# Ledger of designs, part 6: VH-VL binders against C2 domain-containing protein 3 (C2CD3)

Target 1, 169 residues: C2 domain-containing protein 3 (C2CD3), of Homo sapiens (Human) (q4ac94r1171to1339)
Amino acid sequence: SSGLLDVGLRYRRSPRTAEGVLAARTVSISVQIIRACGLQAAAKALAEREPALQFSATVGVNASVTTHLSFLPQGEQRRTHPVACSFCPEFSHHVEFTCNLVTQHCSGEACFLAELLEFAEVIFAVYHENTKSASDIISIESCKEYLLGVVKVPTKELLIKRSGITGWY
Below, E stands for the ipSAE of ESMFold2; O stands for the ipSAE of OpenDDE; V2 stands for 0.75 times the mean of E and O plus 0.25 times the DockQ between their complexes.

## First folded at step 1 (VH-VL)

Design G6 (framework fv_libivirumab)
Fold by ESMFold2-Fast, scan of step 1:
Structure G6 (fold): chain C 169 residues (1-169), chain A 124 residues (1-124), chain B 112 residues (1-112)
Amino acid sequence: as target 1 above (169 residues)
Amino acid sequence: QVQLVESGGGVVRPGRSLRLSCAASGFTFSDYAINWVRQAPGKGLEWVAIISYDGSNKYYRDSVKGRFTISRDDSKNTLYLQMNSLRTEDTAVYYCARETYDSFGWTEHAFDIWGLGTTVTVSS
Amino acid sequence: DIVMTQSPLSLSVTPGEPASISCRSSQSLLYSNGYNYLDWYLQKPGHSPQLLIYLGSNRASGVPDRFSGSGSGTEYTLKISRVEAEDVGVYYCMQGLQTPWTFGQGTKLEIK
């Protein structure tokens, strides 16, 4: 099956202190949001429901990282700039999410990279964004937003594919 | 790591101009709407202006409309506030503050990161 | 413009005692998406404001669980279950429903 969104994922680790001493380590998940495709069908469906919104509509993508490990911080939210609604909008956007691993003492708790990547997912929300009439605007960021779809890419394969994973999802 | 740092404050006479800067680091600046908030000596917080993440939308407090201009240069990770025709009531510490979004990109209008502030004194 | 009114304007508390601050808005902050666009901020002496609570009741990252926000529509409350010395400062509510964003007058919390 063809996916909605062309993305790429990679990871890296960064030791923060000398070997054998109390250490904090980080894992960064690098995310590329390259392009989307097939959005005209979704835009047409939205226009049939709310015809006035489509001619000035733009599309954007928000990326976030979730994890099942409560002792690790969540990655930050990231949004692309909106681009004109078209068949295959191109974002060419790169973001990085950094997660701190559990603090390790000499012979203490191990780095949990395998657990982190096994249970984490990168979530991409694709949305239509348009400016409402003046009477509907409650803030600058209160542009009318419509979710077109959600793409979830598990990070588990990054344990096996060290060059990263890329493709349509 | 994630931080905002204001600069450009100073002492000026009424009617003069100042340009404030807010330098962002540790996050993707172009993904966030940023606000200017001020605080007069011994007074409360007062919102001044906002610029959307793409720079297409700008809103201002009525008392500064036509005098202040908010702008951003994403290539330099820097926010600006051009303040013209300054009045004694504009005397304040000026903060820049970042807005947040939920996981689907809807606005939360919460200011999670604030700068240290830069002081503007308009005195005759 | 939406007017935000805090009470009390000042509060003096013995360490370990609870504190409660009220915030009223001149119109409902509950939007059609189900969010209450009300935030709470703390400004410690000599420091920048910091976010405590967003969207009415959500605790910001790193904020101790002794802080809680409640309320909906036009009436909101910030509660500190057991006040500690580091909680000293001025507390502000803010509405994010409609520009201009507006803050309450501030509530100064002092330790006895």
Scores: ipSAE 0.000, ipTM 0.488, lowest interface PAE 16.9, mean pLDDT 75

Design G7 (framework fv_romlusevimab)
Fold by ESMFold2-Fast, scan of step 1:
Structure G7 (fold): chain C 169 residues (1-169), chain A 126 residues (1-126), chain B 108 residues (1-108)
Amino acid sequence: as target 1 above (169 residues)
Amino acid sequence: QVQLVQSGSELKKPGASVKVSCKASGYTFTDYAMNWVRQAPGQGLEWMGWINTYTGNPTYAQGFTGRFVFSLDTSVSTASLQISSLKAEDTAVYYCARDQGYEWLSPSDYYGMDVWGQGTTVTVSS
Amino acid sequence: SYVLTQPPSVSVAPGKTARITCGGNNIGSYSVHWYQQKPGQAPVLVIYYDSDRPSGIPERFSGSNSGNTATLTISGVEAGDEADYYCQVWDSSSDHYVFGGGTKLTVL
């Protein structure tokens, strides 16, 4: 079955430089959200739960996606810009989470983040944004948002594949 | 081009039922919610509720549950209001009104009622 | 249940400016819509989302909304503007539309 979101996850690190040990102790988890598709069913289910929401079959939804790494605080979550009027929104969104490599014993070869990634997941929450217009969205916190769906992607494969994880989820 | 045409006036006795129809034309019926608004003689506008034309689900304002039923026939772009067990206090003009619903950038916003039917007078008398 | 308060009537001379108010607790945080209803006719939307004007509505009609009062302003009033005017909001706490009681505008 096809998934809801076309995403990419990659474990990346800045090239080694002569800046010192602090730069060597951080890595980035790269998250790409390329597109969502097939949101008609989710929109219909949402409209059945929220009777005040009227969707147009010819227009679509105003979709945005939040990204949360399960081992980071909620305050570290990221959100795409909303894409107006589509059941197959293209986000072309790329974000990086800077994470510390933590160890008390070994320097330069830290393993604590790798241990977290073995049991962690990336949580994508897809929302419909009910606001005056997508172009007028200044603060996502001020708009009313409605959950369309949740996608969870395990991070364990990031430890194994240099090319990362990509596909529909 | 865009219009809502309602059925004709009804004169009913207490205890009877009435069905008011509202036929839409000039737009895609399921893209906009349909409101029902009542106006008693010499009184103001009173929102009765609306029906989601995409899902078919009605929402009723307080005071309009039970005897009042909103329904759709999407094949003929028609919304209907049925009132059962009519009472004298149901005497009013009943309007259907399209919820503007969306501009192109915000399809689910509440923009107010931009297109109204001409109204159907329902008189309940013995 | 949220309540909108309008004066029952407002009188204005032709060519002058009429102002019709709609009072509500913290109404400035709501989006206010305005309807015009002439005798024997269905209501007509004249302002939506506080200040936006539908196609076909003269530029003489304008709206504002702040604090506890929304206002419909009609500049250069014409005899044809004589009607009942209703304000309206969507109350998201109850998922209900609320109408004001209406204001009869008389052009003398």
Scores: ipSAE 0.000, ipTM 0.521, lowest interface PAE 15.6, mean pLDDT 81

Design G8 (framework fv_sutimlimab)
Fold by ESMFold2-Fast, scan of step 1:
Structure G8 (fold): chain C 169 residues (1-169), chain A 125 residues (1-125), chain B 109 residues (1-109)
Amino acid sequence: as target 1 above (169 residues)
Amino acid sequence: EVQLVESGGGLVKPGGSLRLSCAASGFTFSDYYMSWVRQAPGKGLEWVATISSSGSYTYYLDSVKGRFTISRDNSKNTLYLQMNSLRAEDTALYYCARVPDSYGFWDSETYFDYWGQGTLVTVSS
Amino acid sequence: QIVLTQSPATLSLSPGERATMSCTASQSVSSSYLHWYQQKPGKAPKLWIYAASSLQSGVPSRFSGSGSGTDYTLTISSLQPEDFATYYCQQYDSWPPLTFGQGTKLEIK
């Protein structure tokens, strides 16, 4: 209610692949997108920018969420399936971002990811996907998407709490 | 067999300095996070400091920040705690302890699986 | 920081009795990062139960741990003379700092 997205974040590392061997190690940032709520205001604002969407905004939105880590390229972003005709869609979506740590010594470690997480964010972009592109138009190549809002969650707290964080943002 | 042997404890006056050592054997020392945990006479356990397996990252109890420095020498399999500006409240048995999670982020392996027998530090006039 | 409060501070029982002691966290802690240690007078602590319910190798089956969130318990189904010791709970979910409870001293009645 005081935020748009109910999400969960957790930092997890994989075990060493070989004891004492110089190798890349894997850590994961687990992201759960549970639900969104209160999309009425965002839909109304969108309809004011795009008047053709007025009828969609009164029925609900076809919401999808993209997840992006601020230090990774755009190509690494993930997307939920769209949930049709709802101002409070439930996604129950889980995604993992895998990052490699490289040891500089056979038995050593490189903790560069921890330094990145100190200053990084998980960026959630909530979109309305217009699946109503005219059914009799032959030039339709992809669905149109419209931005409803952006939620940024700092990853700094993941360095302090191993079980992760959860809540509305 | 895993062994941790502390040394360097003793009697010092307030404001004095002391350097503790922990000699490790029976495992690949450079693969593990290491910690110092203290226990005042008749009191409970208190975490003091932790150092990453490479030595690049160190963490401290707020009351010892700026006074204590944790370090390690992986070539000698030895952990150190340099203690400066000692106070009466620092009087305790200091334990060296091992953490299996080399990065501190692996699931349930955040326990201290092996402890040394401790070295006594007494800060008194 | 997360404060761990153990109760009772002292538990006086006889061999053969059941012992139950609690560890309460000021904030929710994942059971994966809550551990118990046994310490006998003049000795270093020993890891006894890790991840709230897993017995360390060599720990007798009369010991068990349970709990989640803010409430955790250690139970000994039938006390043996060697079980009289001080038990500490510890969390490593929120750090730094990691924290210990103040201990429960199990003593002979």
Scores: ipSAE 0.134, ipTM 0.654, lowest interface PAE 4.9, mean pLDDT 82

Design G9 (framework fv_ficlatuzumab)
Fold by ESMFold2-Fast, scan of step 1:
Structure G9 (fold): chain C 169 residues (1-169), chain A 126 residues (1-126), chain B 107 residues (1-107)
Amino acid sequence: as target 1 above (169 residues)
Amino acid sequence: QVQLVQPGAEVKKPGTSVKLSCKASGYTFTGYWMHWVRQAPGQGLEWIGEINPYSGGTNYNQKFQGRATLTVDKSTSTAYMELSSLRSEDTAVYYCARDTGSDYYLFGEPGAFDIWGQGTLLTVSS
Amino acid sequence: DIVMTQSPDSLAMSLGERVTLNCKASQSVGSYVSWYQQKPGQSPKLLIYGASTRESGVPDRFSGSGSATDFTLTISSVQAEDVADYHCQQYNSYPWTFGQGTKLEIK
């Protein structure tokens, strides 16, 4: 995926002292999803395989975004509200992921969060939620979702950039 | 006790390079960003750059970009600053200092310089 | 670059007087300002960070205040051991910059 998603990532602590962070054993990774744009091409390509999506390819998609930190369990995945009928939806969505300072990687050895961030990614999946009803309840409970694109943002630069990582991905 | 130990003095001729050391003890070396700051005689403090001892990532003041090189040796908990093409105007006390935190290190937002080395007086003269 | 300007350049006070040192940033730095005390022949020592938070071990007579562009360091009752240069620093935006320093002397 190329230039689809305007995001921000930053590392946050509370309390704001080294001693306090070590005592709490956790920190937060803050993720902002500001907007998506350029969804026309993905919608058109998808509609060629799925005739039910031809209307959305013409008028606009009902986009939602899931966020997953590659080193956290899939159950920690988050999702935005869908934004109706737009190829450039504005989400202004903010989530925080609580991360342990010291954890075990898949082989069972303990490692620091900084070590995980060197080779981890934030994975954003952009979906279209198909709906035929004007009712929010009906559209949410009865819709099918279709993948429009995947954006992966490396977390390595969180160790380098004090002000955060921001930009289009 | 947390401390940063630097040599007392260095004397160099113009056009040469110097590599100053800063040995950390009493804390986890890779847990904090390290800064380099200089102070010319009778003048204020000037930031040179910073290094993350864990990743080796560096940020430099543009004034020193290309002349200053920051490195670390994790095995000895020692930070280094190499300054090339020395001029008489580089005569100053050079300090290393520990950052309390960073938005991208384990300790959140950028911090103050809580622990300072005693400084190395670099004299550049013929 | 953000320019930090301290005022006055120097001042002389009598023991027990209140001292106010000023620091102005050329553009907003939020609350990301630290104050350092530097005695002759010594390294700087952190006094205040985050504009107003006193570093552990620093006497209660030292306090910091301000936000955005205007910051002050106050010593409520100056002591003989407070003779030093005082430096402010912003750590909001690269490159990190310091003021020129204020020299505090006792009359």
Scores: ipSAE 0.014, ipTM 0.548, lowest interface PAE 7.7, mean pLDDT 82

Design P1 (framework fv_romlusevimab)
Fold by ESMFold2-Fast, scan of step 1:
Structure P1 (fold): chain C 169 residues (1-169), chain A 121 residues (1-121), chain B 108 residues (1-108)
Amino acid sequence: as target 1 above (169 residues)
Amino acid sequence: QVQLVQSGSELKKPGASVKVSCKASGYTFTDYAMNWVRQAPGQGLEWMGWINTYTGNPTYAQGFTGRFVFSLDTSVSTASLQISSLKAEDTAVYYCARGGYSYGLSWFDPWGQGTTVTVSS
Amino acid sequence: SYVLTQPPSVSVAPGKTARITCGGNNIGSYSVHWYQQKPGQAPVLVIYYDSDRPSGIPERFSGSNSGNTATLTISGVEAGDEADYYCQVWDSSSDHYVFGGGTKLTVL
């Protein structure tokens, strides 16, 4: 589902460059998750599938977001802290992925990062976390997460937009 | 203030149907799930299931499907339990209780006063 | 489904401390709630989230939960504490609430 997350993506060069010194072989892909909004529809759809869940305008959801770059291993995922009791949570979350300029396809063949970005995507998964506490103290063992939605943002535009990609997805 | 009031006691013959109501007051009805709990004479508490007051969707514990139906009338903040084809084994006190699987509220508070359903021939 | 085990009865002298246990596999990872039920009355919440007390419940009531045993502790027991006590958890693996079998507390 689209229009769920307000995100920003930027391609950032390593700062170490000088006369007679080789530039670093890596770049940073910056991912910003500013907020989610309109989670009422997602929560309603989730509650219809998961009868154990109760949502209302007063309660909201406990939302968290995972970020995965499609060309990196799943173990390289990042996750926001959960935001309690809101259908429009503000995350103000920023992470950087360090990527080699020359890397290997999953087939083991060497290729440039630019070639991977042509076909890659950033995958955001939005979850509701059912919590033991009304505060930010959460029992991990009694916590269960439910998928609210998935947002996929193509990375192709990072190759041609120096200011990056921003907006609702 | 926050209160659940149930309908009065029922005496029924086997094969009849009964409807127990539970009227909520003092809070926003659709913010909390409504649970149903049964207690047979001399026995402990047995969870029957719950109804999502936001969506209207019921969930039944194993053993309580078919003859048992949870319903809502949100216009009067009332949840109802209907039992069809009554058996002697249905003789119990039936409680409604506010709670559910939602953020911060996983216990039952308050409880209705209970409705005694007696099935005898 | 998940099973909670309580002793069927506990006896205590007035003014002493009563301890009612609730046994369950890895129950320390669950949130345990406790209810008091007097004859002919609806249950009343006395402890939630292992150890928290609702407004109006005396400080004499406390709870703990660790390992395989949760415990409801009532200090300075009074005659009015005589009741059945039930523990309860939400079992997220089955999406079901589970009650213990209940413990009758007798005060002398």
Scores: ipSAE 0.006, ipTM 0.545, lowest interface PAE 10.7, mean pLDDT 81

Design P10 (framework fv_libivirumab; at its last look DockQ between E and O 0.02; V2 from the best seeds 0.00; counts 0 for: pae E 13.5 > 2, placed apart)
Fold by ESMFold2-Fast, scan of step 1:
Structure P10 (fold): chain C 169 residues (1-169), chain A 123 residues (1-123), chain B 112 residues (1-112)
Amino acid sequence: as target 1 above (169 residues)
Amino acid sequence: QVQLVESGGGVVRPGRSLRLSCAASGFTFSDYAINWVRQAPGKGLEWVAIISYDGSNKYYRDSVKGRFTISRDDSKNTLYLQMNSLRTEDTAVYYCARDHYGSPGWFYGMDVWGLGTTVTVSS
Amino acid sequence: DIVMTQSPLSLSVTPGEPASISCRSSQSLLYSNGYNYLDWYLQKPGHSPQLLIYLGSNRASGVPDRFSGSGSGTEYTLKISRVEAEDVGVYYCMQGLQTPWTFGQGTKLEIK
């Protein structure tokens, strides 16, 4: 069957990362989230799980996607802005993760990240979220996340494909 | 490359108005919530206002509510702060700062700051 | 409003020695998702503030690993394992749990 997310992954030297690589000891992993599709089933499941949300399954969801590299802390996640009222949202989102090449006692700069990528994965979590509040304040409590699905993409191929990894997952 | 540049500061009398601008370059401006943060001479940092990535949500410090209005024009990659009925207490360097729009939401990490624009309200 | 209190307000450190700055919040900054909505910023003399740590313990891009953030709930600590001359400035903690975003009063770090 087909996947939920159309994504692209590349090992990159951004201008900032490249300029600072010797001093800051960092490189970038580029992630693109092009679109999601087929969210009808996930929306129906969410409506059954969270009846208090009372949203229409015929109109769509307000979808956002978080990106997490499995070898980085949870706090290093990134998120798209939400796309309103769609079961096939188009994000056209691009983000870079800045990663350390070596620790103080590591034997090689490039080998550290390459070794991590051999066994790691990029984790995409798709959420439904409300985009507007009638309150005079905003808090994290006011903007709860409602999980629609999770997609995992192995990073091993980034070590052997210069053009990166692209496709539906 | 990725930068924010403030302008519009100056010296004004109490009760007057100023409009500050913050020009963004090197990133997709429409993807980010942006803050205004000020710093009075010799004092600490004080948050003023935030606008969501799409402009639909705006939040303010209580002392500026009804006097200041935050807005954005994504076609010009520019953020604004309209400051009316200025008080001597509003004297500060005003910074715009990009907020992180990522999991678990846009409530952390102001990672790009402008160089600031000085507002002096003299009496 | 959530009140942020830092201690000490100033400290002088010999280069190469460690430094520690504390930040206390008037209510818990730990949310049910497991994240602590506490950032640390550094303002070097004559410069704009810069992000050091976000969500309690995550180093911002380009921040040296001698900086670390720890703590949870209402008590947070920023540690510098070996202070260097370029670390001079005023350090601020900030809560991002709810508006208004509030900063601590600042801690001035000086070299002896």
Scores: ipSAE 0.343, ipTM 0.725, lowest interface PAE 2.2, mean pLDDT 82
Fold by ESMFold2, look of step 2:
Order: C-alpha cells, then structure tokens, then sequence
Structure P10 (fold): chain C 169 residues (1-169), chain A 123 residues (1-123), chain B 112 residues (1-112)
C-alpha cells in the first residue's frame, strides 16, 4: 500500500441571486480533504531516489494535497496548508469549484457538464515539503516539494448520488 | 404518476391571511425546487416565489416580499405559501410548479404544474 | 427586472399553415456558457401551463417536432411549422436568467 486519502465529494447547483441569475446558474463541486495515512511507505520509496528525504522518511513528512478537476485549467488547482511531521496527517480542508452550468434534457441531448462528469476525475496529489538544514551556512536553498502520490476519483457517481461520495481512496 | 395539488384558496377581505398548500406525489420531493406562479383573472402569468430543494434559499417578487413566506416540509411532501396582509391585487389562481433550479438533477424548466387554487381578496 | 415583450399578442392561423411568435428581452439572456435562458410555455384553454421549450431551443418531453425555438441574446422566436387544432391557447415566453423570473404578456393563438 503506498497510501490512502480520505475525501468527500458533493455536487449541487448554486441558487445565488445576489450577483444576478448568472451566479445562481453555476454548479458547485465541493471537495473535502479529510486525512491521509500510510505515507511512510511512499516517503521511503522516494528516499531511495532522493537522499535529502532520508530524515523525513524516518520521522514524518510535511504533507499537503493539491486538488484539480480534470476538465478545468491547471490554474484552477487548489492546495491545503501543510501538516508537519506526520505519516497520517489530518487536513480537514474544504475547497469549492464553481463550474459553468450546462443542462439539457438527457434523453436526446448531451448535457455539457454531465458529459464531462461522466468521464472526468478529481485528481489529488500529495506532496512533501522539505526544509533546509540548520547547518547549511554557505548555500541558499528554497524549500523543495516532492510528490508522494496521486489519487484519482471518478466523478460519474455524482450524477446519481445526491448525498455525494465519501471514503478512502 | 407525478402530481402537484394545490389547496387552501378562498375568499378573504384585505389585510387577512391565507396559507396555501401544494402536495407532491410520484417523485422525490426533496430533489426539486418549487415555484409559486399566479395568474390574475384574464391576465398573464406572474412568478411569485421559489424555494430551493433543501429549503435554504428563498426568493420572492418585490410586491410580496415581507408579506408572503414560502416553506417546505419534506416529511409531508408539501410546499406552503403563507400569505399575510393580503391585498386586492393578490387575487389570482395560484399554481405550484416543479423546477430544477438549485436541484442536483439535470432537468430544466418548470416541467410539472398543479391545477391551481383560487385566491380572491375583496371587500 | 428583465422585461419580456411578445409579438403579436394574438394570432389567427389556418390549420396546416406556419405560425411564428416573437419574444424580446430588455437585456441579453445569453450567458457565457453559451445557453439562452429563455423558456416557452403553452396554456391551453382551461388548463395549467405546460413547458414547450427550455433554454432557447430544447423541446420538452412529448412536444412535437413541429415546434422549434430559436434566437439568441435579446430576440427569440417560437415557430410552429404546421399549426394543428390542438395548438390553440396562450403562449408565454419566460426568462430564467435573473430573479424575478418574468413572462411575456402572452400570445393567443386561434384556429381560423
């Protein structure tokens, strides 16, 4: 096992009218990033290729998670704050993606968002942020981040599950 | 058999109150927004109010705001319109109409209408 | 409020002939997602309204293909390619872009 991520996904239309009907006709996809576990195995595997990670693979990683919908531009990506020194971090993070709403009768026409959700996925990337050694006096280094793993959750179940999707992936 | 059935209409004097009910059957009521739409005698259609599928959002036309309250009881599959401080201008047939606005579903428009209930406000 | 203006307000047609009803909005109903937030309803005499067309051009379930909706922005048209006796009633356009939802005045269609 290289790690698990506990997430929740919800879909609903936004009925907002304060900013005009335009905003009320949009769709919200709510993503909760609850926690991860099993990150030590991923950190150890990475440390085989990155000696700078040997300490973190032993004591804990500084984990953060990015979230992206496969049909949105990469610039729509969202990120948690890091949780320091843990192989089972708790994020308790909520992010909301506002998508253009396209709704049509499903029996004879393709629904744009429904068509996208049929084949789309939510992509979670779990990173470790490494920090400088206190004894590195000569070199100036920025913190590097290292990819620990990627989780892809299909969105097609949102078309039929009104309460959303939750669980470990 | 998808149905909406309105009730609670009647004749009242100005300044009095009425409560309209709209009973839903044949579909999952909690998945849909519902509108109230009215039609004065010999006149066109006029939107009154909408409530979202979860009851969290309510919108009203300005002429009824502060006097009318839309609500829903999903355990009884029933929509309500509490009409206070009624005026002669509120005289109309009142329809409830199922809508997909704010719904998790993929249908659009007011696709199911009731038969209407008549409200007459006269002295 | 978005004002919806229908033309004509009444229409008398011979069975089998085409009919056309126009609807103009005081502001654009075309949203950036490419959809026009305009619906068409028919109210037959003594009946509740029924949905004909949603989002400018989509026929509702059970609506014959002789009905079509077109237009964009501020101008919309409902066309009936061949009018039948069952088409008698009052036709309303409605905008669903901005609350309050607003209807046109109605167009009464009669057979002659």
Amino acid sequence: as target 1 above (169 residues)
Amino acid sequence: QVQLVESGGGVVRPGRSLRLSCAASGFTFSDYAINWVRQAPGKGLEWVAIISYDGSNKYYRDSVKGRFTISRDDSKNTLYLQMNSLRTEDTAVYYCARDHYGSPGWFYGMDVWGLGTTVTVSS
Amino acid sequence: DIVMTQSPLSLSVTPGEPASISCRSSQSLLYSNGYNYLDWYLQKPGHSPQLLIYLGSNRASGVPDRFSGSGSGTEYTLKISRVEAEDVGVYYCMQGLQTPWTFGQGTKLEIK
Scores: ipSAE 0.000, ipTM 0.504, lowest interface PAE 13.5, mean pLDDT 79
Fold by OpenDDE, look of step 2:
Structure P10 (fold): chain C 169 residues (1-169), chain A 123 residues (1-123), chain B 112 residues (1-112)
Amino acid sequence: as target 1 above (169 residues)
Amino acid sequence: QVQLVESGGGVVRPGRSLRLSCAASGFTFSDYAINWVRQAPGKGLEWVAIISYDGSNKYYRDSVKGRFTISRDDSKNTLYLQMNSLRTEDTAVYYCARDHYGSPGWFYGMDVWGLGTTVTVSS
Amino acid sequence: DIVMTQSPLSLSVTPGEPASISCRSSQSLLYSNGYNYLDWYLQKPGHSPQLLIYLGSNRASGVPDRFSGSGSGTEYTLKISRVEAEDVGVYYCMQGLQTPWTFGQGTKLEIK
């Protein structure tokens, strides 16, 4: 939580070409994860209770960022590739969440995306993957992840700002 | 369970006709565009046709234009491919694939595929 | 028609090692809306194709995070950070910018 994450959020329609106007009812929430900084402080803080992180807290963390829209199922979460051995990782990652303009509540009542975005947030979680703790480097299941921090960005401004939301969080 | 099930494949001689069906279940069929994609034996994937969610738009690859007709019956949750004037080069496994464009949910491209039905055109 | 060219056409990878597949389009798949209309599909042996990546860089539901798509314009890449046995099959890129949709030749991934 001591670090900062540079992100960009944009709201845009995603139509097809004339040959395939099949996405006319969809909108994309574009998310850019640009870079992070100050992750050493977070790593050091975590290392106080996780001795296995002492090395990483000194040399650098293997950072990845998960992105999730609060109104979407957890299974729709996206993740950046990991950036190795850095406290200021450069991700330059772009993710699109393509949603319909109109959806339905569980009750069957229509709900507009704008209504959701009014109270929604984009949740970023920064993780360190500790490969040194893995019994087998080639096994994904043997890797252990540590949460370095979480950033939540409200999406309401996407409804009024065409340029989107950008900045450090 | 969301699924597509193709049927109607078989062995026919060149010049003959065949009608494929694709039965959808587990989702609102009328909300999705549906594709036909085929795969000749030992070859790659080849897109054949698409029909929009409301059936108002249909597109075909050039090699099947005038011979194939894509259609849908939403009351039966079924997609069709009428294949006329069949040629040996039409021999393939034919898949129907849901196009997530315009669907009530996320856009995923062709996120649901059937198991395919085999069409063999030979003399 | 937009021509899709994949490379390599075959790839043999040791389990745990990374893999990379390239896909080139004869014209830009970046539409005016800022999106790249490029999908990646995997066809495992004896199975139907399945969607891996849509719009260039988005993993479909259920797709492991070891898969990633990148690129823009006419050049795209599918990467597998650590190849597993279950990743064996033929990978296809497909442009969804304009009809006819066109696939790459396919890249056959095998395990060493």
Scores: ipSAE 0.043, ipTM 0.549, lowest interface PAE 5.2, mean pLDDT 87
ESMFold2 (binder alone), look of step 2: mean pLDDT 92; pTM 0.951

